VH-VL binders against PH domain leucine-rich repeat-containing protein phosphatase 2 (PHLPP2). Designs and how they scored, part 38

Target 1, 249 residues: PH domain leucine-rich repeat-containing protein phosphatase 2 (PHLPP2), of Homo sapiens (Human) (q6zvd8r785to1033)
Amino acid sequence: SHGLAEMAGQRNKLCVSALAMDSFAEGVGAVYGMFDGDRNEELPRLLQCTMADVLLEEVQQSTNDTVFMANTFLVSHRKLGMAGQKLGSSALLCYIRPDTADPASSFSLTVANVGTCQAVLCRGGKPVPLSKVFSLEQDPEEAQRVKDQKAIITEDNKVNGVTCCTRMLGCTYLYPWILPKPHISSTPLTIQDELLILGNKALWEHLSYTEAVNAVRHVQDPLAAAKKLCTLAQSYGCQDNVGAMVVYL
Below, E stands for the ipSAE of ESMFold2; O stands for the ipSAE of OpenDDE; V2 stands for 0.75 times the mean of E and O plus 0.25 times the DockQ between their complexes.

## First folded at step 25 (VH-VL; framework fv_adalimumab_6cr1)

Design u03 (from q05 with heavy chain A33T; at its last read DockQ between E and O 0.86; V2 from the best seeds 0.87)
Fold by ESMFold2, look of step 25:
Structure u03 (fold): chain C 249 residues (1-249), chain A 120 residues (1-120), chain B 107 residues (1-107)
Amino acid sequence: as target 1 above (249 residues)
Amino acid sequence: EVQLVESGGGLVQPGRSLRLSCAASGFTFSSYTMHWVRQAPGKGLEWVSVISDNSGHIYYADSVEGRFTISRDNAKNSLYLQMNSLRAEDTAVYYCARDRLEWSYYFDYWGQGTLVTVSS
Amino acid sequence: DIQMTQSPSSLSASVGDRVTITCRASRDINSYLAWYQQKPGKAPKLLIYYASTLQSGVPSRFSGSGSGTDFTLTISSLQPEDVATYYCQQYDSYPYTFGQGTKVEIK
């Protein structure tokens, strides 16, 4: 089960979208995603409507999680077409599937992302981040890459005045400064794995990983848990679009 | 069977031009992103340029930008590289290569290559 | 630019030997690494992609491992037809770069 909460900021336009399918690929898996377009609502909605179908096609072509998750992002990037020329989106995708290679093991979790949306796993009461923050501020190696490629970093710390992100789906006119290659991590799930939190940049700017896990760990209703995360972010001063999803494992 | 056959290599003087061709067969050429990759004699490999299936994404290595032009003719299943203002360091075997998936930048099929020698 | 450093530059081994070749990236490239085999006078051939996935038609004696910055290509039992130069390639970030190559010979 899952719960999703999204709150519009001062713009009155929610540019964060999510997808959640507790039963995916004929009930044998689950997929959860979060997409943040910053100032545009178009790309997050396109990805929300299409990425699960792309993933379904790619899992038919490969059994390797790294391969089909990477390909899902690259195919989705191409399918944005003209809409993805000057617009971009952070994208986070989580795929949970049975692990049939070991009957003592139950499930495997694979997380892939570009941009600044993050997934955090609660394992034995402790946060385990499963995504990478692709931003100039938080990723020095990516920031150096962008500078080495002679990008213009404006005074507000944005690539060509457009985005703080070094990887996104879309924004193809900023290639090779902005890349669509996701970070991908996989982990087998065990009884110690309690829940998964997905959140956009605004959420994680205001809550630490430990704080987020502690806030929701003992909340029975995942929708209430997700709302609690967004409310906490707003109480700490968040005025931007904020999105949170809590998935119970 | 996927086949890529390069042609148009030869000996040229510095500052001159040369046009390479790559004939594709055994797959739907118009559905694939294509690349040029080169290898100087006795040396390693260097990526040169990419063109997407509809030519909507084209990019060049810094070492050749402004001098080389990649193009394709999907009706003829052909990939081209126009090489202007050639320099001695452009001496290499030039391979056309197929991208497995647009934006991935690793290559599942390569041609046999055509040698370009730039010297006086 | 991401530097891809292979070790050793060359090696000589007997038929049936286990051969290992390493590739080190100058920064974290996740698992975006391919291995190519280039036999004398021929074009490169894809062996391994995403660090460990074997390309269709490649013999199972070839395997790849590693993530992040350190990667290994292994030939479990060297055969005469494996005489070649082997290259790694990162495709995590532009510019997409190759290692300098490892030449494998039979004793």
Scores: ipSAE 0.825, ipTM 0.906, lowest interface PAE 1.1, mean pLDDT 91
Fold by OpenDDE, fold request of step 26:
Structure u03 (fold): chain C 249 residues (1-249), chain A 120 residues (1-120), chain B 107 residues (1-107)
Amino acid sequence: as target 1 above (249 residues)
Amino acid sequence: EVQLVESGGGLVQPGRSLRLSCAASGFTFSSYTMHWVRQAPGKGLEWVSVISDNSGHIYYADSVEGRFTISRDNAKNSLYLQMNSLRAEDTAVYYCARDRLEWSYYFDYWGQGTLVTVSS
Amino acid sequence: DIQMTQSPSSLSASVGDRVTITCRASRDINSYLAWYQQKPGKAPKLLIYYASTLQSGVPSRFSGSGSGTDFTLTISSLQPEDVATYYCQQYDSYPYTFGQGTKVEIK
């Protein structure tokens, strides 16, 4: 089960969208996603509608979690480019599927992301980050990468004045500075795993992983949990679009 | 069977031009992103250029930017590399290589290569 | 640029031996690593992609492992036909660099 909350804050538009399918790939798995277009509302909505279909196709072509997840992002990126999309979006996908390889685990979790959306697993009451933030501010290595490739960094810390992200879906014209290659992590799920939190940039800028886990681990309703996270972020001064999804495991 | 066959290599003087070709067969060429990769004699591998299936994505290594031009003719199942203003450091075996997926940049099939020697 | 460093530069082993080649990236490249085999006078051949996925048609004695900065190619039982130079390649980000190669010979 899952709960989703999205709040526009002081913005007039919602530029965050989410994907939630408790039944996926003929009912044997589940997929959850979050997309953040920062100031554009078009791409997040598009990805919400298309990303799962791409994933389904890739899962049918490969049984390797790294392969089908990476390809999902690359294919999505390609499609955006073919469509002439000049905007970009952060993208996070969490795929839960049966794992028969490990007798200690019935399911495996694969997480992939570009941009600034993050997933955090609650394991034994402690947060386990599963994502990488691809921004100039949060990743010095990525910042150096784009500088080495002679990117123009503007005063507002944007690559060519377009985005603070060094990896995202879309903005294909900003190659090779902006890349579609996601960070991918995979872990077997055990009885110690309680829940999974998906959040956008605004959420994690205002809540620590520990605070987020502590806030929701005893909440019975996942929707209430998601709302609580967003409300907490706002109480700490979040004025931007904030999105949170809580998946009970 | 996937086959890639390079041609057009040879001995040229610095400053001259050469055009390489790659003939593809055994797969739907028009659906794949293609690359050129080169290998100097006794040295390692260096990525050179990429062209997507519809030529919408083209990029070059810094070392060849402004001098080399990648192109393709999907009707002829052919990949090309026009090399202008050749330098001694361009001496290498040039391989055409297939990308499994656009934006991946790893190569699942390679041609036999064609040798380009730039010498005065 | 990401530097890929292979070790050893060369090795000699007997038929049937377990052979291990290491590739180190100068920064974290997640699993965006491929291994190629190049026999003398021949084109490179893809062996492994995404660090551990075996390319179709490649013998099962080849395997890849690792993530982040340290990667390993293993030949469980070296065969005479495995005499070649092996290259790792990162495709995390441009420029897409290769290791310097590891020459594998039979004693």
Scores: ipSAE 0.956, ipTM 0.971, lowest interface PAE 0.4, mean pLDDT 96
ESMFold2 (binder alone), look of step 25: mean pLDDT 92; pTM 0.920
OpenDDE, look of step 25: ipSAE 0.919; ipTM 0.958
ESMFold2, fold request of step 26: ipSAE 0.768, 0.795, 0.814; ipTM 0.886, 0.882, 0.901
ESMFold2 (binder alone), fold request of step 26: mean pLDDT 92, 92, 92; pTM 0.904, 0.911, 0.912
OpenDDE, fold request of step 26: ipSAE 0.955, 0.949; ipTM 0.971, 0.969
ESMFold2, last read: ipSAE 0.788, 0.752, 0.686; ipTM 0.884, 0.880, 0.837
ESMFold2 (binder alone), last read: mean pLDDT 92, 91, 92; pTM 0.911, 0.893, 0.914
OpenDDE, last read: ipSAE 0.953, 0.956, 0.951; ipTM 0.970, 0.971, 0.969

